VH-VL binders against p53630. Designs and how they scored, part 21

Target 1, 237 residues: p53630
Amino acid sequence: MNSKSQQQEQQPIVFVTGTDTDVGKTFVSTLLVHKWKAAYWKPVQTGIESDQGDSETLKNFKIAASTWQPPIFTPTYALQKPLSPLQAMEYEPNVDIRLLDFVVPEEWSAENPLVVEGAGGVCVPITRKLEITTDLIKHLIETSGHPVYVVVVARSGLGTLNHTLLTWNHLCDNGLRSHLFGVILNGEPNEGNVQALKKFGVNIMAQVAQCTTAHDQDMELHELPSVESLMTQQDVE

## First folded at step 6 (VH-VL; framework fv_guselkumab)

Design m42
Fold by ESMFold2-Fast, scan of step 6:
Structure m42 (fold): chain C 237 residues (1-237), chain A 120 residues (1-120), chain B 111 residues (1-111)
Amino acid sequence: as target 1 above (237 residues)
Amino acid sequence: EVQLVQSGAEVKKPGESLKISCKGSGYSFTSYWIGWVRQMPGKGLEWMGIIYPGDDDTRYSPSFQGQVTISADKSISTAYLQWSSLKASDTAMYYCARLGKYDDWLFDYWGQGTLVTVSS
Amino acid sequence: QSVLTQPPSVSGAPGQRVTISCTGSSSNIGTGYDVHWYQQLPGTAPKLLIYGNSNRPSGVPDRFSGSKSGTSASLAITGLQSEDEADYYCQSYDSSLSGSVFGGGTKLTVL
């Protein structure tokens, strides 16, 4: 196999971030994992004193049509307090997060995509040097040896225009426009907000509803784009 | 090596209770769904239900909901199929099978079967 | 009772090709859900033969192949041998039942 055929067969890393901490990143990440038959990795988990964390949520998440179980890799860091990683470290002085500690799990074979879920939004501080989620994304782009793309999860309702545009523009201003797959809106359908965001040049990948039944979750999978379609979109641009 | 070993054949009378077992080995028991499949004499395969031992999530076929109970004991890597009151129509071969991680609803490894005979 | 329809029997001579059909509906195969196939030799438990429409597990010879189109799936056996005499079952997921459905089974007789 030569480098060109290796590149064509190589699956991407897709970093899922959000406009805030409670926009449904884990729900959307779980849908993408099942849609793409992807592996999952949450590099930094906070709040474990009150919750088992997103990795455990994903392990037990079920959809009716799927008994498939994703490979789920251990977080590099797990912190007690439900705060940003920087603030959570103030309560655990023995922990010192560094960007170089975030190495793509060696167990990932790259036969399927890897969904990487961030802690909160793009400006969430990760390290004592004030490096933020965007810096972690850049670190993975530089060091992983794989294509890296970004999905932004946002609420569908009131306030999303401001929060989504701030997040989108921040990523573009940081040189990541060519790495953006787009935005997934989570919540009740809002076509007005979809059209408004499109007028600002935001790529809307899908809109999904927060569901409680396994049957409803199966329906939401049909709304999500394939990873091949998203990569083709990036190649055209 | 992945193995599913089922309990031995049972001969019961109508109205009696019964609990049969399926012990998994050679893999992470709490990471895979386990299913139960019935095969009546001379008939085809019928899915009864599945359980995820990691959190005891269960799903039943509509035909078997309320007729049987599926459970698991993760400390001994064993799944169970249970009747509170057997009927003659429960006479069948019962298979347990593991569902594979990487393909939906795939029964990738099967137990040897437990023959249940219910007669007076 | 099964919701996937298979012929009750099929027969062929050694070296020939046989095909076993599996017909579903819009709630299962027609929605795009994968079809798996199991072989049950007399007196034994079923064994995985084909998964995900067309994939073979390790140890299954390439004489066995699967395909899926529309609301139906098909299992093809080429170079038929006497040891292929068995019952064959298709299986898929059905969204209206929120669970697994099996075909009624096909008895393959090698003449």
Scores: ipSAE 0.218, ipTM 0.665, lowest interface PAE 4.7, mean pLDDT 89

Design m43
Fold by ESMFold2-Fast, scan of step 6:
Structure m43 (fold): chain C 237 residues (1-237), chain A 120 residues (1-120), chain B 111 residues (1-111)
Amino acid sequence: as target 1 above (237 residues)
Amino acid sequence: EVQLVQSGAEVKKPGESLKISCKGSGYSFTSYWIGWVRQMPGKGLEWMGIIYPGDDDTRYSPSFQGQVTISADKSISTAYLQWSSLKASDTAMYYCARLGKYDDWLFDYWGQGTLVTVSS
Amino acid sequence: QSVLTQPPSVSGAPGQRVTISCTGSSSNIGMGYDVHWYQQLPGTAPKLLIYGNSNRPSGVPDRFSGSKSGTSASLAITGLQSEDEADYYCQSYDSSLSGSVFGGGTKLTVL
């Protein structure tokens, strides 16, 4: 029996961005996908000449506690060079990315949340008109017909205060405060940094780390908040 | 309506090979895990392993790793459990079961079972 | 050996209430993983009875209910009927084994 049928009609899109390259966006997206029984979409993938890509990384990352098999939708654009989308297009002059090209995949039934993973950080340029990841987030808010929320992935250690505050404040200054679920810190626990970020008004929604054992990785998955609890908190704000 | 139909009872001698089947119908076969569960005569249920027919990802119970092979054929919506060399201790009822989509490790629909008897 | 502990048998008379316990550990039920219950009538395959600790699939009477607390779960059967005579199995996920674990089964006899 479908115990969640009433909420499935209102399933959100959750955009996962980061404070920097290699902060663990795909790892965190994988945890969220399995925690929330979500589908996954990477709208623009770069570096395909040398890397399998984030979609394949997520598909191949197995979580023993989860038997969820996420629908994984094809990137709208796949570019050869491991550069920002704007710079990668320099090497593929026949490609012209436009924000309106990013339409939520029709294959997404909306019975489950959709996790959308961005390319790099919020200021990463996507188009030749210098539209950035934040503009893509706004585009999805305006056109998807679904609630859209944002998760920021940051490293737990050195440099996180500056990078997280810059990313958080950029999103707030762009009118997205009501869309922010929070920050997930990836890496060794650092309670000092958690408390400092909270004093600046940053919502820390979870602390995670990539584990070497399946047992420990299962524990990380268990500690994540449900999408329903996060939406309830945002509805009251 | 979801159905899992298993192959008929088998009577074998020790050392013989065996492959039993489980055919799914009434759902998207490649979108759900199929598991195998053993029940020895008068005993409880033991999970053996699961397979996702969509990509052939297979997970085995530590107790059954290397003892059996689980496979699937998408073209005929059928999962298989195979022994290269049977032992008398393999005498049991073998169930296939589909895993539910939204609840982890939930066996939501079960086949009728295949009785395997291994004796000299 | 069973990782989840169930009593081997329970009995009751028609109309009575019986409860079947399922005791786990910190690596399974105690970790917060859901408990599912299956009913196996004599000579038949197991059938899903309760999923996700307390949910009933279509066709299961409301006389059957499940609950979970700490490292244990319970299946309650009220208004016991002769057709409830069966073996009952609890099942969860165990992170130390990275797989499914079943209880040893409880034979319910309706006297």
Scores: ipSAE 0.676, ipTM 0.858, lowest interface PAE 1.6, mean pLDDT 92

Design m44
Fold by ESMFold2-Fast, scan of step 6:
Structure m44 (fold): chain C 237 residues (1-237), chain A 120 residues (1-120), chain B 111 residues (1-111)
Amino acid sequence: as target 1 above (237 residues)
Amino acid sequence: EVQLVQSGAEVKKPGESLKISCKGSGYSFTSYWIGWVRQMPGKGLEWMGIIYPGDDDTRYSPSFQGQVTISADKSISTAYLQWSSLKASDTAMYYCARLGKYDDWLFDYWGQGTLVTVSS
Amino acid sequence: QSVLTQPPSVSGAPGQRVTISCTGSSSNIGASYDVHWYQQLPGTAPKLLIYGNSNRPSGVPDRFSGSKSGTSASLAITGLQSEDEADYYCQSYDSSLSGSVFGGGTKLTVL
């Protein structure tokens, strides 16, 4: 495929955030991991008292068109309560999350992209100092030594215009416009919402639906852009 | 070097059970899929199924689902293809092959084949 | 019948060029899934020849090349040698079958 070996290319870190909780970030992260032959890292996981967590969900999510077995790195923090990291720490007072604790896993060698999945939306508080997901993204940009890009996952239907525009504009206002790959809309197709978002300058990179059959999921994988094409698009913008 | 070594030829009667093997060496056995491919005499290649020995995930061709069982024993780096009851139509050469890591469904290294003859 | 269509046979003289076609459908090659090619010498197991449409593994001469366009792929062999007499198989993924599909195979004869 590539004229250069992958080890000679510095692959990016792509941070996947969302407009809210339950917008399908893990489903979309799974598709991107298999599309890009990427590794996966969930820096902070909450809610482990009630479910297996996103790393296990991604590990168990099989896409028939893909025989890729992603490297999955251990969360830096795993918290009991299904709340924001800040609120979950109230139930575990011996835990003190700091942005400095989030170091890209040493096991990742940048042969492949690294998909990093956030907890909830951009304003979700992570630390006791009220640092939010956007601050974590900036931390990785400043400290990782690798190109870092952002993908926003949003619901396709009712409420997406407000939530997507608030998220997009927040990231732009925080100096991250050049790092934004785009928005992936998850759910039933809604062409009206796609066109409205495009009129506001939002880059819609894909539309996907969370499907139950392997065939349908193969088609969703096909609809996603390559990481190389997204990086090229950013270079001209 | 990467090698896949298969068990020897088999001659069976219809109704008999059979289990053939494919031993991998020269690589991390639990980190790559192993596939099975059938070639009937004078015919082309047909994918049967694959297994990932690291977690025992298996995927079967629709034509072979329920007709064969694919398994692996990671302690001895060996994958298996098994029939509970052979039919004359199972007469074929059976190849095992490793799937490559970065290219989907790529059979990058192949075993030498096991000839299975089923006759009454 | 094979899901991917190949001519049953092709022939050429030493030093000449031959092309082997592989025609698929919208559920495989037409859906942009990659095509891989395998060479099977008489009495031996298949061996990887071309992967990911056009890439050669170590040890495969550059006179073997692959290409893909639309619903079809092709394998080109230049500078034919007697040692090239073999069966050649294309392979891709088919989304309607959720698995691998092979072409019927093409027997290359070097005259």
Scores: ipSAE 0.701, ipTM 0.875, lowest interface PAE 1.3, mean pLDDT 91

Design m45
Fold by ESMFold2-Fast, scan of step 6:
Structure m45 (fold): chain C 237 residues (1-237), chain A 120 residues (1-120), chain B 111 residues (1-111)
Amino acid sequence: as target 1 above (237 residues)
Amino acid sequence: EVQLVQSGAEVKKPGESLKISCKGSGYSFTSYWIGWVRQMPGKGLEWMGIIYPGDDDTRYSPSFQGQVTISADKSISTAYLQWSSLKASDTAMYYCARLGKYDDWLFDYWGQGTLVTVSS
Amino acid sequence: QSVLTQPPSVSGAPGQRVTISCTGSSSNIGAHYDVHWYQQLPGTAPKLLIYGNSNRPSGVPDRFSGSKSGTSASLAITGLQSEDEADYYCQSYDSSLSGSVFGGGTKLTVL
């Protein structure tokens, strides 16, 4: 059996990143977790002095008519200041984040996908060596022993063409084209932006609107593709 | 339309047990958190806790952890607030309210209130 | 046990503008959690008045508006009417308590 067919037998790790801060990464991660019945891991959390953190936000998320709760794994690092991990470490000098510290949780059974949520965008600095989110993605590809794919969350409206193309091209230029599932646009529908991004070769995998009610969240799940269909699409691309 | 209907007023003695109810209608009861809020006579609103009826997950205010029990029966779309041993200091109006937005912790619909009087 | 600070009372004459403040801390409003406002008419249950800092539910008059800045929020009532006489409560989420927090309430008296 060849390695590619063997990889298709394993459940993937899906890394969720964004084009910027406040694009709805946690909202989209939560929808994907519930859609795929996936486990969730936020490797590094910042801002814990001022908010509950993304793991707690996801834990508190409920959808219509569902009693299911995702496995949620503890962040490897939790930092006080609402800054990038590198900047937050300046306020906690006894903390020294290294990429080697990010090991896929042993508690993950791998019977379902693992959704990994990044801190901010692809160029957000994680370590004192100026390693960025893209380097963390590469680290997981090299060390996890599982297929690793990337989902980019972007706003649907003004400015998305520039921000999405910069993020997409950065990932492609870093050799990750074959690992990209696509972009999820969050916000009011904007078909002009969807068509423009598609003309540039960006794969738009879904369009969702950020919402907070259980009913509206359940409706948004219908917009998302299955992980099986994304894996199949990746094979033919 | 969404309605929350609470049980009637209660008059109790210290040491007695009590269970009051909040019945939801006009929406999917198992899809929304239900919260309980206390208002002591002449005082403000104080959050006690919430429950998700779909899986009975509960969250309590630190002030009420261990003081009360919140439960729900999804077969009759009813949430409950229970005391094992009432104190005179439990005299208050108790409201149930639906948490319409989890991320925002918004109480979008409220019950009419249940007055609990604990007299010695 | 209120965590958010409101003035205990405010008063105005019919037609005037009044503002009710709600002061929080770094663990709630200062952490960018939204502020909601509830109106409690005498002898009634609280009713949602403003959500998400500045949004009005259907049926709430344009006279009511909300705003948020830094660690504080404000409820403004213009064209004050006698029927506005009520207690007003702000509410947000507090990360240190991992739950909902209310202001102490402000009694609005229409003179």
Scores: ipSAE 0.000, ipTM 0.412, lowest interface PAE 17.5, mean pLDDT 85

Design m46
Fold by ESMFold2-Fast, scan of step 6:
Structure m46 (fold): chain C 237 residues (1-237), chain A 120 residues (1-120), chain B 111 residues (1-111)
Amino acid sequence: as target 1 above (237 residues)
Amino acid sequence: EVQLVQSGAEVKKPGESLKISCKGSGYSFTSYWIGWVRQMPGKGLEWMGIIYPGDDDTRYSPSFQGQVTISADKSISTAYLQWSSLKASDTAMYYCARLGKYDDWLFDYWGQGTLVTVSS
Amino acid sequence: QSVLTQPPSVSGAPGQRVTISCTGSSRNIGAGYDVHWYQQLPGTAPKLLIYGNSNRPSGVPDRFSGSKSGTSASLAITGLQSEDEADYYCQSYDSSLSGSVFGGGTKLTVL
């Protein structure tokens, strides 16, 4: 087998980032985890003084037709304040986050994909050395030994063209174009924004909306692409 | 590196069908539009149409709407240009080209071309 | 007919400067859409030469430059060399066609 076929036999790591902090990254990550039967890892969690955290949100998600529960791995760091990791560390001076601390959990069997959820957007500072989420993605590409891909979550409505293009272009300009699965638009359908983003070279891989019933959740899962189909669209170069 | 590789030259008779291909590599195939451009012998470049392989959205030049079909198979990173019934006037070099960054309609990478000769 | 107008031919001697014009309308270049230029050497596929009015891809020499003003664009070649003998095409987006438009092409002869 050539390099592309060999990579398709390995289960990928899929890093979920967003265009800002209120785009529904955890909701989308939850849908992808259930769609792909994936494991979940949130490497750094902030805001634990006021919120249960994204791992608990995922644990409490239910769909009507399944009792399956994902493997959920413990965050490497959990910080009190609902701020970026860098800013949250100012309130916890004994904590010193380094990129080398982020090692893919040994508990991941790699029988299914691993969904990794980032803290905020691509430029969110993670370390005292001003390393950002994009640097964390590069670290996982370099050190994990697995194919690593990126999903960008964006709002469907007002402001999405600017925010999505800034995020997409930042990732492309940082050498990550071949690692991009696409953008998932979360919210009320907006066909004009979908068409505009596609023309700018952005791959819109799905459109989803927040849902309150098990039926609506099942419908959203049917809209999402399989991980196999996404991988076949990628070139190994 | 980004590369577009096209199928080999074709010699056909009027009325025959034909499907030529363009295989992309070195990039995310579903993230970029692929265009088709015709060049008749000794003439200039004419844009025929484009396709977005991520969802098969197609846009045709008014001159080529209904004359050809553009399609793609994202599982093998390949775009196609197809005629149901060739005419002698279809004799030309056909290029595929990738639309690059943004809504600027930039053709940043080009295939080597497929020569189609239609004669009676 | 071509939506963008180029002279059919230009000529120059080695070391000289030549300029190739590309004239559009208010629905393309005049509407603010960028102009791109392609070089087609004899027997080869077109290759991107200038994008976004004035930018050079990696590997394109400084002697190639582009500019845009109003409804027109220009490609300038300084220090002309025999290897520059080729066809040159301008290209932009046309809002009335919702698609790409090419100039008719200019054959550059190096004397």
Scores: ipSAE 0.000, ipTM 0.404, lowest interface PAE 18.5, mean pLDDT 85

Design m47
Fold by ESMFold2-Fast, scan of step 6:
Structure m47 (fold): chain C 237 residues (1-237), chain A 120 residues (1-120), chain B 111 residues (1-111)
Amino acid sequence: as target 1 above (237 residues)
Amino acid sequence: EVQLVQSGAEVKKPGESLKISCKGSGYSFTSYWIGWVRQMPGKGLEWMGIIYPGDDDTRYSPSFQGQVTISADKSISTAYLQWSSLKASDTAMYYCARLGKYDDWLFDYWGQGTLVTVSS
Amino acid sequence: QSVLTQPPSVSGAPGQRVTISCTGSSSNIGAGYEVHWYQQLPGTAPKLLIYGNSNRPSGVPDRFSGSKSGTSASLAITGLQSEDEADYYCQSYDSSLSGSVFGGGTKLTVL
């Protein structure tokens, strides 16, 4: 049940986006990678001048219950300034990001899921043509040859109703409802916000909090759904 | 094909230092955790710690934290367990074991064991 | 004392069925962490017998099976053979200790 088949099978790509830049996307990606025994890819990393980057953060994040060592693939682009990819390119005029440059790493054996982490929210501009994160998600759906699903990370507290609904509705309006696994709320439990989001038709797949103790992190991992159960849910709907 | 070969039996006196080895072959050594498990004479199995040779990340059982040091040399695919000062209570069989890649904390292949006897 | 509780011994005649229990707590088996089983023949190293509650590695006969319910797990051995005389250990992860825990071991005697 836990071990993967030696024979290649059709594994999904799961794109992790957020309602904004500072909502805990890398923390949630780390939990999903360890829960699903997934590989990890951050297609565009910005802020390299001042930060180790999300790939290194995920690599160094220890979850005591998990002995999984995820394959971590090199970003297609790594930019100096801690800005959106479009704005960061203004400081590096020799760099010209194009959507077609984002090809799923050939090193991914596809025996495990691939977690792809976006830069910021769905409307973050990536290219000089003003293509946004949602356009990158659509690009991967069209070109990867794999099922592609989306997880939205949002803050649990004040302001989440507006930010989460805007993000969710944007993705649905762009034809991605059938690709949405759900929303993971990060922060202290807020049952009022959970119930309100559910009344608007948002699927809340998990609630987590970034904790410092190994025991609490183990509990967060246990609460997450399996990738198989999420795919089954989408097939029934 | 996957093999873990441990160093030979040791007879030591209290206060002496010791370093025993576990050499992996038939797989990518840097891609799997190696663990150490103690079995005192006539007793059960007791986890001591693990190391990931790819980046030297270590995790110790609370009972063995500070009592032993686990290390690895990836150039020769060898993991080590060492004591700075042995006690008579360290007399035991010591096993190394590889952890499986997809199943958490699974000891999927085991070395033959190294018997350590500490007596005056 | 072992964190996971096993009976110290079980016995059966050739061809019979025996079951070895492994009882944990809310911080290990009860929390949903998987149970693995190892067989240790006299004078040898432990060998993987069952992993992930109920999976058999290549080379382990289907006479050996594992199951899990609540805070406990069981290893069942059918069609007992003299070669099955060994110590059997269950193992899981314990979140309170942030590490691996073993049962005390069960000595199986084939009469």
Scores: ipSAE 0.662, ipTM 0.855, lowest interface PAE 1.6, mean pLDDT 91

Design m48
Fold by ESMFold2-Fast, scan of step 6:
Structure m48 (fold): chain C 237 residues (1-237), chain A 120 residues (1-120), chain B 111 residues (1-111)
Amino acid sequence: as target 1 above (237 residues)
Amino acid sequence: EVQLVQSGAEVKKPGESLKISCKGSGYSFTSYWIGWVRQMPGKGLEWMGIIYPGDDDTRYSPSFQGQVTISADKSISTAYLQWSSLKASDTAMYYCARLGKYDDWLFDYWGQGTLVTVSS
Amino acid sequence: QSVLTQPPSVSGAPGQRVTISCTGSSSNIGAGWDVHWYQQLPGTAPKLLIYGNSNRPSGVPDRFSGSKSGTSASLAITGLQSEDEADYYCQSYDSSLSGSVFGGGTKLTVL
């Protein structure tokens, strides 16, 4: 970004992606935001004709022990149809998403982390040039002037080994190995899947479950790692 | 910061036993394989074996199967390489290294090395 | 045992380009396994230089690049500097050994 920001100790940008749609990315992002006292940004929101959107979901989340409210920044694009950004643009010909349009919000003070939530999985197409979520992550690495790390959200149950390994290996093969914080498994605990993924070299950050009470939400926050411990594992300043 | 710190240099006689160590820090020790690599004086790198500290699963190079024992103590984040009876041909620098990605066998972080000298 | 074949030495003058080859077989590079490269400066431990055929870890200059084709891989170093004098090793997985294999190493001399 600018030389003054780079001279200060930098708080990271943490990009949250998933192995698929409906793996709990927004729920996990909400927990990370409250755990780290982070700001939140969803660069592209789709499906606004049929859903309130992830930013509104995060605004409505209630933590029993906290009166703190996160800074939530406006999406750069909000599209009507509940489809990938590329497909949603077919229904809105006046919209032409470009990677250069995604600039970290100036309102972010960088005193705490910024959690950036992706749309779907790593191969979800964002632009008419077939640039995907992974390309957006690389764009933020190149242009933000801040350390950028990736968290992958996956379901804990059946199918997670295949889905998680495909996502993890895709990110590694795209030069992002040093930027990976790890995987958060959402759902019922499954120790067999945790151990199998660890043997394949996947870092499992946490296992979290859908909460039904404010007390459950507070307990889940204790399962999540601090951003400082995650940065230590990456050997980056 | 990910670090692998190895034990100090050893000078031994043929027939003696030896156990050298590699302590990991800055990451989840039980979540990554640790490998051992030999480098004889003036020669190249040779993979010896790996261990997964989470369940002590080990894999050995055919050349080193039965010649050495690899083990780990997860309570102190330390992996070990052990000989029951050293030979002069075991004189070498021994490196430990972390496998950052098991499915492609990438050694992403390396220890500083332990020099083992076996002389008659 | 060096299963992957590298030239024992290469040399170049400051500012020049050199290429180090790494030739495998059908059980390793030819089977589609990725090639990684390590740099070993005199008296030091090896350090990861290139992983996954062509990727650079943080802190490795873009003067270093990797490529892979068929049963072979290559490491290219452009703009040679005196501090590049080192031994360079390629490494891959070998399915017949169910484990890692290294090249014999290449000593780079900067004249």
Scores: ipSAE 0.000, ipTM 0.424, lowest interface PAE 14.4, mean pLDDT 86

